# Designs tried in a protein design chat: VH-VL binders against q08179r182to404. Part 21

Target 1, 223 residues: q08179r182to404
Amino acid sequence: KLIEIRKKTSEFLHETLEESNLITYNTIENAEKKQKFLNFFRKLYSAKEGKIMTFQHDEISAIAQMFKNDSVLDNLSRPQLAAMSKFMSLRPFGNDNMLRYQIRSKLKDIMNDDKTIDYEGVESLSQEELYQACVSRGMKAYGVSKEDLVDNLKVWLELRLRQKIPSVLMVLSSTFTFGGLPKENYSKAFSPLAEKKETKSKYDDLLDLYYDGILQVLSSIPD
Key: E = the ipSAE of ESMFold2; O = the ipSAE of OpenDDE; V2 = 0.75 times the mean of E and O plus 0.25 times the DockQ between their complexes.

## First folded at step 5 (VH-VL; framework fv_prolgolimab)

Design c1 (at its last look DockQ between E and O 0.48; V2 from the best seeds 0.00; counts 0 for: pae E 2.1 > 2)
Fold by OpenDDE, look of step 5:
Structure c1 (fold): chain C 223 residues (1-223), chain A 120 residues (1-120), chain B 106 residues (1-106)
Amino acid sequence: as target 1 above (223 residues)
Amino acid sequence: QVQLVQSGGGLVQPGGSLRLSCAASGFTFSDYWMYWVRQVPGKGLEWVSAISDSGGRTYYADSVKGRFAISRVNAKNTMYLQMNSLRAEDTAVYYCAKEGWDSYGYFDYWGQGTLVTVSS
Amino acid sequence: QPVLTQPLSVSVALGQTARITCGGNNIGSKSVHWYQQKPGQAPVLVIYDDSDRPSGIPERFSGSNSGNTATLTISRAQAGDEADYYCQVWDSSTHVFGTGTKLTVL
């Protein structure tokens, strides 16, 4: 029975991957990436079935990088679009296409802003600028110290610019991280494997939190 | 196909000025950061300047700060480098470059290069 | 400014594997990009983000990055691979290029 379930799951994933525009490359030339993708989601489904599975940051990152903003946005549900809009300080009015357009526009702004901040340095920003930067990215900013805002933004830049996580996934991660989207009951079944550091900094904790969020986002991808 | 076609450059005396142009095609110009990189003949590559997609933000290497000005006209799909107070050490082939797609920190396409010679 | 150090020259026999290194302090924590430049031509991106290959670049080109060294590997070297190669990183609000390596195919 288990073998049959796995086989069906595998077949379903293959079919979904073949028909899906969610990934950046769906060609025969990317067979290795496809296999990696499938393996990841098999592991994820195992976790959903109650198996305790751990995911490394690099594993999550590798899969996340296969997604494109436009493709993801085109496949988001109304609740997800609404949640993103809310966390991005957008007005969630209009049809789905309108929401997608607004979100896409905002993401573009954030992407450019990320580059700007990277050139200028996070530490060069005023408290107000930090606040706005965090708010626009769906982060908790109200009542947060300047130091924490800096750390938050640094983590964001690390994931977005260094780890090349798509901005759409980052914002969605923020929604999970900060309570914008309901956590599924099986969220306890999978956790990112935190790098064994003797002493974890606040930065490291936040990094882990974001990877958890990204993992949740990836787990929420409809079958 | 992405194309970056450069123009301008040439011979100028120290203290003189030149303006370089880079005409872009084959992609949405206004969506990308653009860059200038120079290369002294027989030497390596050196980043010179960066400009944001809208042109609202500009950045320069220390070696050219205060003397060079990067700009762009998105409606014309063209980027410029105004070089003032030119020095002998500014002698180089100048390349315009495009930022990578949905990425940061590298240059995926380059212009053909323009030679700038500063000599008395 | 951070310095990326490359060997001045590397030689490889036709059909053999060439490895060009790029050294930098903690370069493994950065994304390394590689460019090929033939005489009289503009640089061409051959590897980005340590190991990703642009469309049109042969699979013979691969990249790795760990510790203090990034490496561009060119397998089954061809005569057309003879060129200068530059590594590059983003660091501290600047783009830094390596010193460049001349690859000779024998």
Scores: ipSAE 0.781, ipTM 0.915, lowest interface PAE 0.7, mean pLDDT 89
Fold by ESMFold2, look of step 5:
Structure c1 (fold): chain C 223 residues (1-223), chain A 120 residues (1-120), chain B 106 residues (1-106)
Amino acid sequence: as target 1 above (223 residues)
Amino acid sequence: QVQLVQSGGGLVQPGGSLRLSCAASGFTFSDYWMYWVRQVPGKGLEWVSAISDSGGRTYYADSVKGRFAISRVNAKNTMYLQMNSLRAEDTAVYYCAKEGWDSYGYFDYWGQGTLVTVSS
Amino acid sequence: QPVLTQPLSVSVALGQTARITCGGNNIGSKSVHWYQQKPGQAPVLVIYDDSDRPSGIPERFSGSNSGNTATLTISRAQAGDEADYYCQVWDSSTHVFGTGTKLTVL
């Protein structure tokens, strides 16, 4: 049942994000960050036109950090907020501001749980605890081995705690990574991620998957 | 402005107990994890303890586990460190510290420090 | 037991650039933070997340982190920069501080 709800809400969010602003350019903190934003989105636009472009994790992280939670939530319509709430296993009630509060409260709970898990060690969690941690973050957990749940959660912690990807973008990115594979045709002109192929672990593959999800969220923003 | 005001400290015999306090102002105390870090005079810094924003999770360096207890009362904007079974090696200046605003793993504001001396 | 190794002391001529290193195995995969401490005072955060400056820290303080070495750079060194400097990381269940470096401004 959860899988079906997540599929429906993910599809709705994907369709409507292509028409949504997630940030106001003029509110970006300084001219250097504004220039990085412009350069990144020109590159992204070129990739959408079919030019071969590659994106490094660090450049994606720097841009993603500009998408503060409150700014992103303020730019979502009530149907989008409701879909996001349902994806997060919340029961949406009230007006837009109450929905934003419910989402922020859940994201704060997840962040505190992230810190707790990082202090105690991901490997210290039981399979049930791993399952609940992954489900609450919008990850595929049904039919997934304990070892893969560990890797999924480690990727989340890396992105959230070290790379400082805003929580709202993490959840939106999860709608693209929920099934464990990138959604086809989401960006037909999409350029591949930069990749070091010498050796790759399952962790590194998952990290690339999540950065691709973040890139897909960012690519849904009009220029 | 963020302010962490410490109290407690002093001279204590080995095996004794002492309670340190850290009173916070200038931010929403209940939203942040808090920490204790100590420094032996003339030496480097050593992390001692952490407490979650609600107080529901506590963590300790191995050197103090079982002897020290961190706590907080969010209604009073105050964190505490109960130090029991004190040893000479616990002699240090103790700092309380706040977690960063939007980030994790560093200490953006520090208290003024409280000296604890364990000597007969 | 991970140890963040710093040189015991670094000297810099007034107005020149000081570089203080923090060595650790694969420290480039961790976020490194830096603190300044003057005698009798609490530490003050000067760099966090490798290269970010908190409000009130001048631009002449900068940081980098790659491989096995993080570096705090202080350009246009002033007499007031004379202090002890500590690096710090979060390392699974513990916060680890570097051994400390005394910066002397000549």
Scores: ipSAE 0.568, ipTM 0.801, lowest interface PAE 2.1, mean pLDDT 84
ESMFold2 (binder alone), look of step 5: mean pLDDT 92; pTM 0.931

Design c2 (at its last look DockQ between E and O 0.50; V2 from the best seeds 0.70)
Fold by ESMFold2, look of step 5:
Structure c2 (fold): chain C 223 residues (1-223), chain A 119 residues (1-119), chain B 106 residues (1-106)
Amino acid sequence: as target 1 above (223 residues)
Amino acid sequence: QVQLVQSGGGLVQPGGSLRLSCAASGFTFSDYWMYWVRQVPGKGLEWVSAISDSGGRTYYADSVKGRFAISRVNAKNTMYLQMNSLRAEDTAVYYCAKEGYSYGYFDYWGQGTLVTVSS
Amino acid sequence: QPVLTQPLSVSVALGQTARITCGGNNIGSKSVHWYQQKPGQAPVLVIYDDSDRPSGIPERFSGSNSGNTATLTISRAQAGDEADYYCQVWDSSTHVFGTGTKLTVL
């Protein structure tokens, strides 16, 4: 069933991400962004047992924005594209280019649906619409309350529409939030505004979780 | 190189109708959401309407909902605004606008078309 | 109906720095965009996503956004910068524009 497929494909993607060059330093467009990239990855690669590194949401977003969907997809192997397709509930068929096209088409459909939901309001969705929206985005939805589904979708919209995290990174991040973060995790995301609150909301916790997933995707990049 | 060329404005009586057109060139029109924004001469800007890239979804400011209809024909690279039941407060310069690289802003604008609703 | 409040006018001497504010409740949690409009012309995007410049906009245009205030900064002001400036956000199912600021370069 869907849960088992997503667990299996998430594990495969987690095991193989370092085999792919999702972005390289030389492809970054200007010196200011190159400097941000260097500072970020130097800090990220220094994380180890006994030296946990923390990252603000905005610095993670700035790095994630340097990725391009087409470039990332071009650097995935066919088995990785097939796993990603299955995670997204697509039927993998054909060669690499066909798989990339299927994934791009699905991601475009989700982006247009994201805009639609944002215009209409997340609260306007029926229970069934909420369930389908969350499932199609790689979220756990079975046995999840309506209020939690709403918060999950709001986090997705924040990351996609305001923070402009590329769709392909969002899906890869979802494999970590769905399939679980690695047991040895020495990098953590945080928000200074949320840390000032006396108690963090469920939304704030979810946002941290998704940024942690993005950090895991970024940690897999060889450099 | 991106161009939005508007037509269709003019003078109309209250309760009347007009149709505005916005012809696009220099980009892949069918990839982008499109918008109408209006401005009373000498005053500020007000968003009016949005349409999805396929034309399957349309959205309106409350002030025009039920009276205005946005549409597009991607084969013609053209967007339209049908304005019905016009009121004096609809008098403005109407701009078509293109959504930019990221969501929520307008990177290219048409030249503007004046609509005057007056007896 | 959310309101983005801008000063009615701002004056700046040639070569000096102008700052145009855009006030809104918790505007720092939203992406703020800025448009320049000269008389008889359509608006032109000068800043998007708080601080990014479109191609062709000079580096002297910059933006920031935190708390309840977004700010457009124009350093080394030139005569050609004289225009109306509008901020804009997406909020609550609508695109909201600021009240507008007339920048005068002395």
Scores: ipSAE 0.667, ipTM 0.853, lowest interface PAE 1.6, mean pLDDT 87
Fold by OpenDDE, look of step 5:
Structure c2 (fold): chain C 223 residues (1-223), chain A 119 residues (1-119), chain B 106 residues (1-106)
Amino acid sequence: as target 1 above (223 residues)
Amino acid sequence: QVQLVQSGGGLVQPGGSLRLSCAASGFTFSDYWMYWVRQVPGKGLEWVSAISDSGGRTYYADSVKGRFAISRVNAKNTMYLQMNSLRAEDTAVYYCAKEGYSYGYFDYWGQGTLVTVSS
Amino acid sequence: QPVLTQPLSVSVALGQTARITCGGNNIGSKSVHWYQQKPGQAPVLVIYDDSDRPSGIPERFSGSNSGNTATLTISRAQAGDEADYYCQVWDSSTHVFGTGTKLTVL
């Protein structure tokens, strides 16, 4: 029955894809991207069905880039909004629209801050600035070394500014990565394939962790 | 439709000053970083300056640091470049440019303004 | 600062495919953007993020980036494609432009 529900969900996504506001480019001209999108989620559903599926970072990134902050925010549940708010050090007061507004505002600040940090260099930040930067992005910062904070922020900037992953997905990823949202047991069924071979740096490990988080976020998108 | 309309520029002697303006329309000006890029006639493009969405952060190429000042008035949808202590090597067409949807590139450009520094 | 190297000029016959390269150390790890500039005009974005095309830009324009070389490909070249082309990257607090390539359509 669950398998049938998932199949129906996939079919539903296919049927409603053109009407979906979740995808950035929802035009006939983007048929190839749409197909890529559908294939990705079919693969994801297969993973949820217990098949061991692997995802490449570029594959995850490509799909993530199809999402817009506003569209994602508009489709988040109350628990998700509340979790994001809390994780972003926001006070989760008010109705869903208020939460969305606050989150959107904070995301805007983070986006600008990312650019600022990129111009000035992560290494130029004080420990306190690094701490605040990580906290605002939903990262674990308390008790974390300066070096690790720098690495975390570098990974963030790589994904956000270089890989063009939407900030909303990044923050949600952080919530999964750092325990802000419950991890569904499905995390064992799918994993990002590490692009880099045998000698993984801390940076690479963090990168993998974030992609795992992004994958989890994408898997949590309502059917 | 996104439009960037430039004004100012002209001929100035070495050591002189000029102010360039860039009026923006067709998008939410206050949501985007803005840039100046210049081009020596017959030569390539050179980034000059960047300003954050609120104007709180400004950045400059080494070649113009200390001499040029970028600013913006979001209420007027206008960006400025104050150029002081102008040198002959500052002679160029100056373009205002808008940040793209994603980071790191310029999606729209002004028509350009010629600045000539000559004795 | 990284230097982006482009050929000074490229010639293409009408209706044929032009390829303009942009060389840089490990440029494949960066996002490359391309601008078209016609004489007396401002630059126009034709490719961003290696291969994405802005609205209004013909499908004849495509981009790729790997290793040490980014490439702008213009298929079915038209007379109107004659222009200067610049690659550009963001690199550690600086926007870096290529040296520019003059494309001539024969």
Scores: ipSAE 0.859, ipTM 0.952, lowest interface PAE 0.5, mean pLDDT 90
ESMFold2 (binder alone), look of step 5: mean pLDDT 92; pTM 0.937

Design c3 (at its last look DockQ between E and O 0.54; V2 from the best seeds 0.68)
Fold by OpenDDE, look of step 5:
Structure c3 (fold): chain C 223 residues (1-223), chain A 119 residues (1-119), chain B 106 residues (1-106)
Amino acid sequence: as target 1 above (223 residues)
Amino acid sequence: QVQLVQSGGGLVQPGGSLRLSCAASGFTFSDYWMYWVRQVPGKGLEWVSAISDSGGRTYYADSVKGRFAISRVNAKNTMYLQMNSLRAEDTAVYYCAKEGYSYGYFDYWGQGTLVTVSS
Amino acid sequence: QPVLTQPLSVSVALGQTARITCGGNNIGSKNVHWYQQKPGQAPVLVIYDDSDRPSGIPERFSGSNSGNTATLTISRAQAGDEADYYCQVWDSSTFVFGTGTKLTVL
């Protein structure tokens, strides 16, 4: 089932021409952004060809920010929508438009909840609230300590609110970060470059893992 | 085009009340958090209050907690600030502001409304 | 409460480059935003997320943020750039504005 989800995710990313439409619709003044996009994926493709490539967090973030929730959702097939729904603990019920609506609604709720949690502090949440928050975001939560849930959610908030990673990509990346999906063989050829820190914390490790997940999602985009 | 048009304000005595309004247009009002920021004449900017997209969550600066109430009616594309127990130190130009596309800043501002609290 | 410190005033000759700093403890780890405010007008966003520029803002405006200092750079200063400038960050539970800088174009 997880393999199928990954496959569906990959298939979705194959159709991400529409996400590129955001870039396509960019005016001439956004040429730099377009070039950045192309360079990133060229680098990614080189990695797929077996070259060892490293990616900075800011580099990944910059590309990730070019994707939009609505654009992504509009391009998902029925199987993909169903998979995403399941991952988000939604029931894949109804027609495609209904599924998109449900996913969009859930994403909106998560986005607002992120802000709320940020205002109120992650530490202010009960264990049950933390559990639900993590589950809603596609994180492994069952059997996870409160402390770990807090850390996971903090990383999520960092990526969403500070690094401005789209929630749709965050949820998709969670499949790689926390979903236990098998990594493709080529995924060993590229990795996010951690920020140079003298001491690496658990938080930093989680952050790195999440960026790795994002990178894997992006790597599923075909040439 | 995004527009935030403010109304209300004026002169009030200490202990009095005022209600400010902010009418929004040019964007999906119900999708964005909204804010109030004030500025004492000749001074800097101070965040006053925040309200979530649905209005379910509200937040206030310590200086106004318990006295001010932020609200919104999404069907009317309007946000409000009820100011009670006004003090001289509340004298300021009040701005409504829209949350940016991303988190943590204000991309559009209203024209401002002067609130003067004086005996 | 965290305080963002800005110089009270900065002067720049017409056509030259102005730099306005915003100091804060570990501000480099935060996203800094900048607003321009002309007399009698509402603030206008000129930079967000350290270095991003809203549509309609000239390329002359740029931002950077590292360490303990964020900087708004205004190249080829024009008379119309004369204004107050405020930096701003989100600090977990509150919005924090800088003290403001008056930019004078000579």
Scores: ipSAE 0.824, ipTM 0.933, lowest interface PAE 0.7, mean pLDDT 89
Fold by ESMFold2, look of step 5:
Structure c3 (fold): chain C 223 residues (1-223), chain A 119 residues (1-119), chain B 106 residues (1-106)
Amino acid sequence: as target 1 above (223 residues)
Amino acid sequence: QVQLVQSGGGLVQPGGSLRLSCAASGFTFSDYWMYWVRQVPGKGLEWVSAISDSGGRTYYADSVKGRFAISRVNAKNTMYLQMNSLRAEDTAVYYCAKEGYSYGYFDYWGQGTLVTVSS
Amino acid sequence: QPVLTQPLSVSVALGQTARITCGGNNIGSKNVHWYQQKPGQAPVLVIYDDSDRPSGIPERFSGSNSGNTATLTISRAQAGDEADYYCQVWDSSTFVFGTGTKLTVL
């Protein structure tokens, strides 16, 4: 039942993200970051069939960090906030501000849990704890091996705790990793360090997948 | 104007106990994880303990686990370190520190409290 | 246990640029933070997340991190920059401080 709710809410969010301006260019901190933003989106918008654009993880992280949680949430409509709440396994009620509070509160709880897991080690979690941790973060967990759940959670911790990807973007990105990338995906993420490895790990592949999800969220923003 | 004001240090015999306090102001104390870090004379900095924003989770360096207890009372904007079974090697200046703007560092520190463990 | 190694001391002429290194295996994959500690005082954060400055820290303090080395750079060194400097990471479920560097301004 959870799977069906997440499929429906993911589809709704994917279809409606381009209707929302998630950031205002003039609110970007300084001229250096504004130029980085412009260069990134010029490259991103040039992606098309036959001209796939590739992005390093560091490029994506720098841009993603500009999308502050409160700014993103303030630019989502009530139906989008309700869909996001349902995707996160919350029971939405009340007006827009109540929904934003519920989402912020859940994200704060997840961040505290992320810190706890990082202190104690992902390997210290039982199968049920791993399942609950992945489910609460919007990851596919039903029918997923313990090894894959561990790798997914490690990727989440890397992105959230080291790369400092804003929590709201992480959840929106999860809708693409849960519901699948669009058929017409012309942007790809990579890590030069991981590409030098003799054989890429499942962790490295998952990290690329999550960065591709972040690229999808970013590519949904109107010109 | 973040401020961390410490108290409770002093001289204590091996095997004794001591309680350190850290009073916070200038920020919403209950939103942040808090830490103790110590500096042994003539040596560098060493993390001692962490406590979550609610106080529901506590963590300790192996060297103090089972002997030290971190706690907080959010209504009083105060964190504590109860130090039991003290040893000579616990002699240090103890600092309380606040969680930074993001994960993994300390943005504000207390003035430090000297704890001396000697016969 | 992982070790963050720093030179024991670094000297810099007044007005020149000082560079303090922090060495660790694959430290470029971690976020590095830097603290200044003057005699008899608490540490003060001067750089966080490799290269970000907290408010109140002069722009002449900067940081970088790649490969196995993070570097704190202090341009236009002043007498008041004379202090001990520590790098720090969160590593393998623990906080790790560097060995410390005494900066002397000549």
Scores: ipSAE 0.633, ipTM 0.839, lowest interface PAE 1.8, mean pLDDT 86
ESMFold2 (binder alone), look of step 5: mean pLDDT 93; pTM 0.941

Design c4 (at its last look DockQ between E and O 0.59; V2 from the best seeds 0.69)
Fold by ESMFold2, look of step 5:
Parts: C-alpha cells; sequence; structure tokens
Structure c4 (fold): chain C 223 residues (1-223), chain A 119 residues (1-119), chain B 106 residues (1-106)
C-alpha cells in the first residue's frame, strides 16, 4: 500500500516539477555562485541534447546547496505539497502554510534522527529500527537485506549530514531513487576517489545512484 | 545577539561534585543541540558532552561517562553539567557551546568557567 | 586514535598571507572547521564546512580541504589576527580538535 502511494506521488511530482521555479538565477547570493550555476547548467543542458555528460559529486553538491528549503516549498503548488506529504507518509490537511509546516516538521524530525544515528552508529540499529529509518526516508525497505539497508542509510547520512544537501531536495531525489532512474539517462554522477579504486563497493554504487537522483531533480529545472 | 552566560565552577577536592550552568539568550534555545567542551589551561580543546534539542538524547566522552550528567530546561533557556566523582584530570576551563549552522561544529561559545580539582 | 596535527607556530609578515595546516588521515573526506582563540578568551568560529565563512568574519579568511591536509588561509594579515588557531572535525562518536597553532604577525 505504501509502495502504491509512493509510486503515484513520485510520478505526479516527476511530471510537474519542471513547471516549478525551484530556484531563480538572480536570487543566487554572489557572482562566484552564479558562475558555478551557469557552468553547471550549460553542461547539464548539453546532456539533455543527447550528449553524454558526467558530473562529479562535489559539483552536484555545490549546486544543490544553493537551493533554500523555504523558497522551494513556497514555489510548490498545493497538489505538489500534498503529493510530497503523501510520499513522506504524512496526512495532508489544511491550507498551503499548514502543509509546508507539516513537511518542515517531518524533515526536522528526520534530521534529529539522522544525528542520533550518526552518534550511535548505523550498525547499532535493530532490524526493525533500521527498516523504519529507511522507510521514513523514502527508501525501498521491504525484502531488502540488513546489509543493504545499512549501506543505504549510510549514503543518506553522508548526503544529508556531510554534503549538506538541502532536506527538500533529499525528499525530491528520493522519488527518483525509489522509483528508478529514467531509461534514457545522459547525465551521470561520479567520484574521482571511487573511480580510482580497484573494486567499487556497493556503498560507492549507491552513492552514485543517489547523486543521479539529485541530478534528475536539477534536470527538471526549466531552460 | 547570541549570548551564552556561564556560572558555577570553582575549587573542589577529588571525589567532590559541582554543577555548571549555561544561560542562553538571543536565539530559540529549544531548537538547538548544545555542548560542553573543556580546555586544560595552556593546552588544547576536548569535547565533553552533547545534549539534543529536546534533551531526549545525551552523549559523553569516554573520560567522563558515568560521572557527568548533561541536562537542560528549555523553559529556562538553561543547560547544566552535573559533575560527580571529580578527579584531578578534570581540572579545566569548561565552555558551553551552541550547535552551528549545520552539523558537527560550534558557532557560539560561553565565556568559560574554571573548575579546579585538587586537595 | 584520530589525531589532527597542526604546526606549533606559524609566522607571517604584516600584510602577507599566512597558511595554517591541519593534517589527518583522509581528512579531505571530512568537514573541517576552524576556530580562533585569543589569550583569555573563548574560541571564535572563523571557518566551517572546510571553506564557509560565518557572518562577521572578513573575506581574507578562507579554507580548503583535500587529501590528508586542510588549510586555513589568512590573506593581508593584520596584527589582530595574532592568536591560536584550532581545526576540528566530527569523527563518528567524538569531536576531534587539532593540536593548535600560534600565529605570530611580524
Amino acid sequence: as target 1 above (223 residues)
Amino acid sequence: QVQLVQSGGGLVQPGGSLRLSCAASGFTFSDYWMYWVRQVPGKGLEWVSTISDSGGRTYYADSVKGRFAISRVNAKNTMYLQMNSLRAEDTAVYYCAKEGYSYGYFDYWGQGTLVTVSS
Amino acid sequence: QPVLTQPLSVSVALGQTARITCGGNNIGSKSVHWYQQKPGQAPVLVIYDDSDRPSGIPERFSGSNSGNTATLTISRAQAGDEADYYCQVWDSSTYVFGTGTKLTVL
């Protein structure tokens, strides 16, 4: 049942996200960040034209950090806010401001839980605690081994706590990692350190997957 | 402006107890995780303890676990460190500190309170 | 045991650029923060998350982090920059501070 709700809300968000002004170029803080934004999106638009392009994780993180949670939420329509709430296992109610408050409150709860898990260690979670932690973050958890759940949660903690990817983008990215990436994908994320390894771990592959999800969100920004 | 005003401290014999206080103003205290960090005079900094925004989670350095207890009363905008079974090596200036803009560092510090443990 | 090694002292001529290093195994994979501490005062955050500057810290303070070394850079050094500087990371279950560097402005 949860899977059905997440599939429907993910599809709706994917179809409508391009229509939203998640970030406005002229509101970017300074000229250095504006130049990074321009360079990134020129490269990204080249990939949309069918030329394969690759992006370093650090490039993606730098652009993602330019997004502000409140600005993104303010520019989502009520149907989009409701879909996002349902994806997050919330019951939407009230006007737009109440929906935004519900989403912000849930994201704060997850952030506090992220900090707690980081202090105590992902491996210290029981099977049920690990399952619930992954489900609450929009991950597929049913029928997934404990070892794979641990790796997924570690990637989440890396992105949220260390790479500082904004909370709203993490949720939007989860809709792509939950439902799978588009069949025709011309943009790929990579890490120079991981590409130098003799053997890439499952963690490294998952990290690439989650960054690809962030790329999909960024690719939805209109030309 | 953010202010962290500390009180307590002083001279105590080994095995004794003290309670340190940190009164906060200039921000919404209940939204932030809070910390104690200590510094032996003339030496480096050492993390002592962490408390979550609600007070529901507490964490301690191994050197103080079981002897120190961090707490907070959000209605009073005040954090505490109860220090029991004090040892000579606990002698330090104790700072309270506030959670930063993101995870893993301290953006504002109290003025420091000297704790001296000696016979 | 995690160890963040800093030089004991660094000297810089007035108006020149100072660089203070913080060495640690694979520190480039961690977020590095920097504090300034003047005698008899509490530490003050000057850089967080490797290179970000809190409000009120002048632009001549900057930071970088890659490989095994993080670096605090102070351009156009002023007499008021003379202080002790500490790097810091969060490392799983503990906060780790560097050994500290005394910056002297000549």
Scores: ipSAE 0.635, ipTM 0.851, lowest interface PAE 1.7, mean pLDDT 86
Fold by OpenDDE, look of step 5:
Structure c4 (fold): chain C 223 residues (1-223), chain A 119 residues (1-119), chain B 106 residues (1-106)
Amino acid sequence: as target 1 above (223 residues)
Amino acid sequence: QVQLVQSGGGLVQPGGSLRLSCAASGFTFSDYWMYWVRQVPGKGLEWVSTISDSGGRTYYADSVKGRFAISRVNAKNTMYLQMNSLRAEDTAVYYCAKEGYSYGYFDYWGQGTLVTVSS
Amino acid sequence: QPVLTQPLSVSVALGQTARITCGGNNIGSKSVHWYQQKPGQAPVLVIYDDSDRPSGIPERFSGSNSGNTATLTISRAQAGDEADYYCQVWDSSTYVFGTGTKLTVL
């Protein structure tokens, strides 16, 4: 089922029209960003062709920020919506609009919750709260220690609030990071480059894994 | 166009109370966290209070905690700041502000309202 | 509480480049935002997330942030750029503003 989710996500991102709708185009001033986008995916394409390519976190972040939750949701197919719903611990019932509404609502809740947690501190949460917070964000939470939940949530907050990664992409990336999905063979050809190699903490490792997940999601978008 | 229009404020004695209002337009008010920031005349900016989109969460600077209450009525697109037990040091121009597209900053500000606490 | 330090004043000749610094311990790890405030007016966001520019803000305004210093750069300074400028960060549980810099255009 998770493999199917990945496949459906990939299929979604393979549609050029849908991809274009995922990117926010404001004005001619965004030409530079558009070029950056194209260059990024050309680099990804090269990686898929077997070239070893590395991506810095800031590069990934910059591209990720070009995606918008609403645009992504509006372009998801029913199977994709259903899959995403399940991943977010939602019941996938109703028509497509209902599913989008539920997902959007949940994302909104998560976004607000992120801010709340950031104000109050991750350490202030109970184990149950941490569990629920992680589950709602598509993270593996069952059987995970409180400490690990805290770390996971901190990484999430870093990516969402500091690196400004869209929540929809975060949830999708969680499928790769925590969903136990097998990485595609081509995924070995590209990896995020850790910004701080000298002293890697557990936190840094998690951050790297998350960026890897984001990169996996982005890699599903064709040139 | 995003607009934040403030009202209220004025002169009050120490220990007195005032209520500030901020009417929002040009955006979906209920989707955004809102803020109060104040500025002592001739001085810098100081964050005062935050309220979540639904109003369920409120946060205050230590300097005003227990004395000020932030609230909002989304149906009216209006945010309020109830200021009680006012002190001379509360004298400032108060601004309402909207959260930015991303987190941690203010993208739009009200015109400000002067609150003067003096005997 | 973290303190963001700005120079009290900066002067720039018309048409020249002004740089306003914002110092803070490891500020480079945070997102820095900048506001312009003219006399008797509310602050206006001119830079957010270190270097992003809101719509309507001239390209002359740019921002950078690294190490312990964030910098607002105003190229081709105009008379209308004369104002107070404040840097700002979010610090876990509070918003912190810089001390402010008065920019004078000569």
Scores: ipSAE 0.811, ipTM 0.928, lowest interface PAE 0.7, mean pLDDT 89
ESMFold2 (binder alone), look of step 5: mean pLDDT 92; pTM 0.940

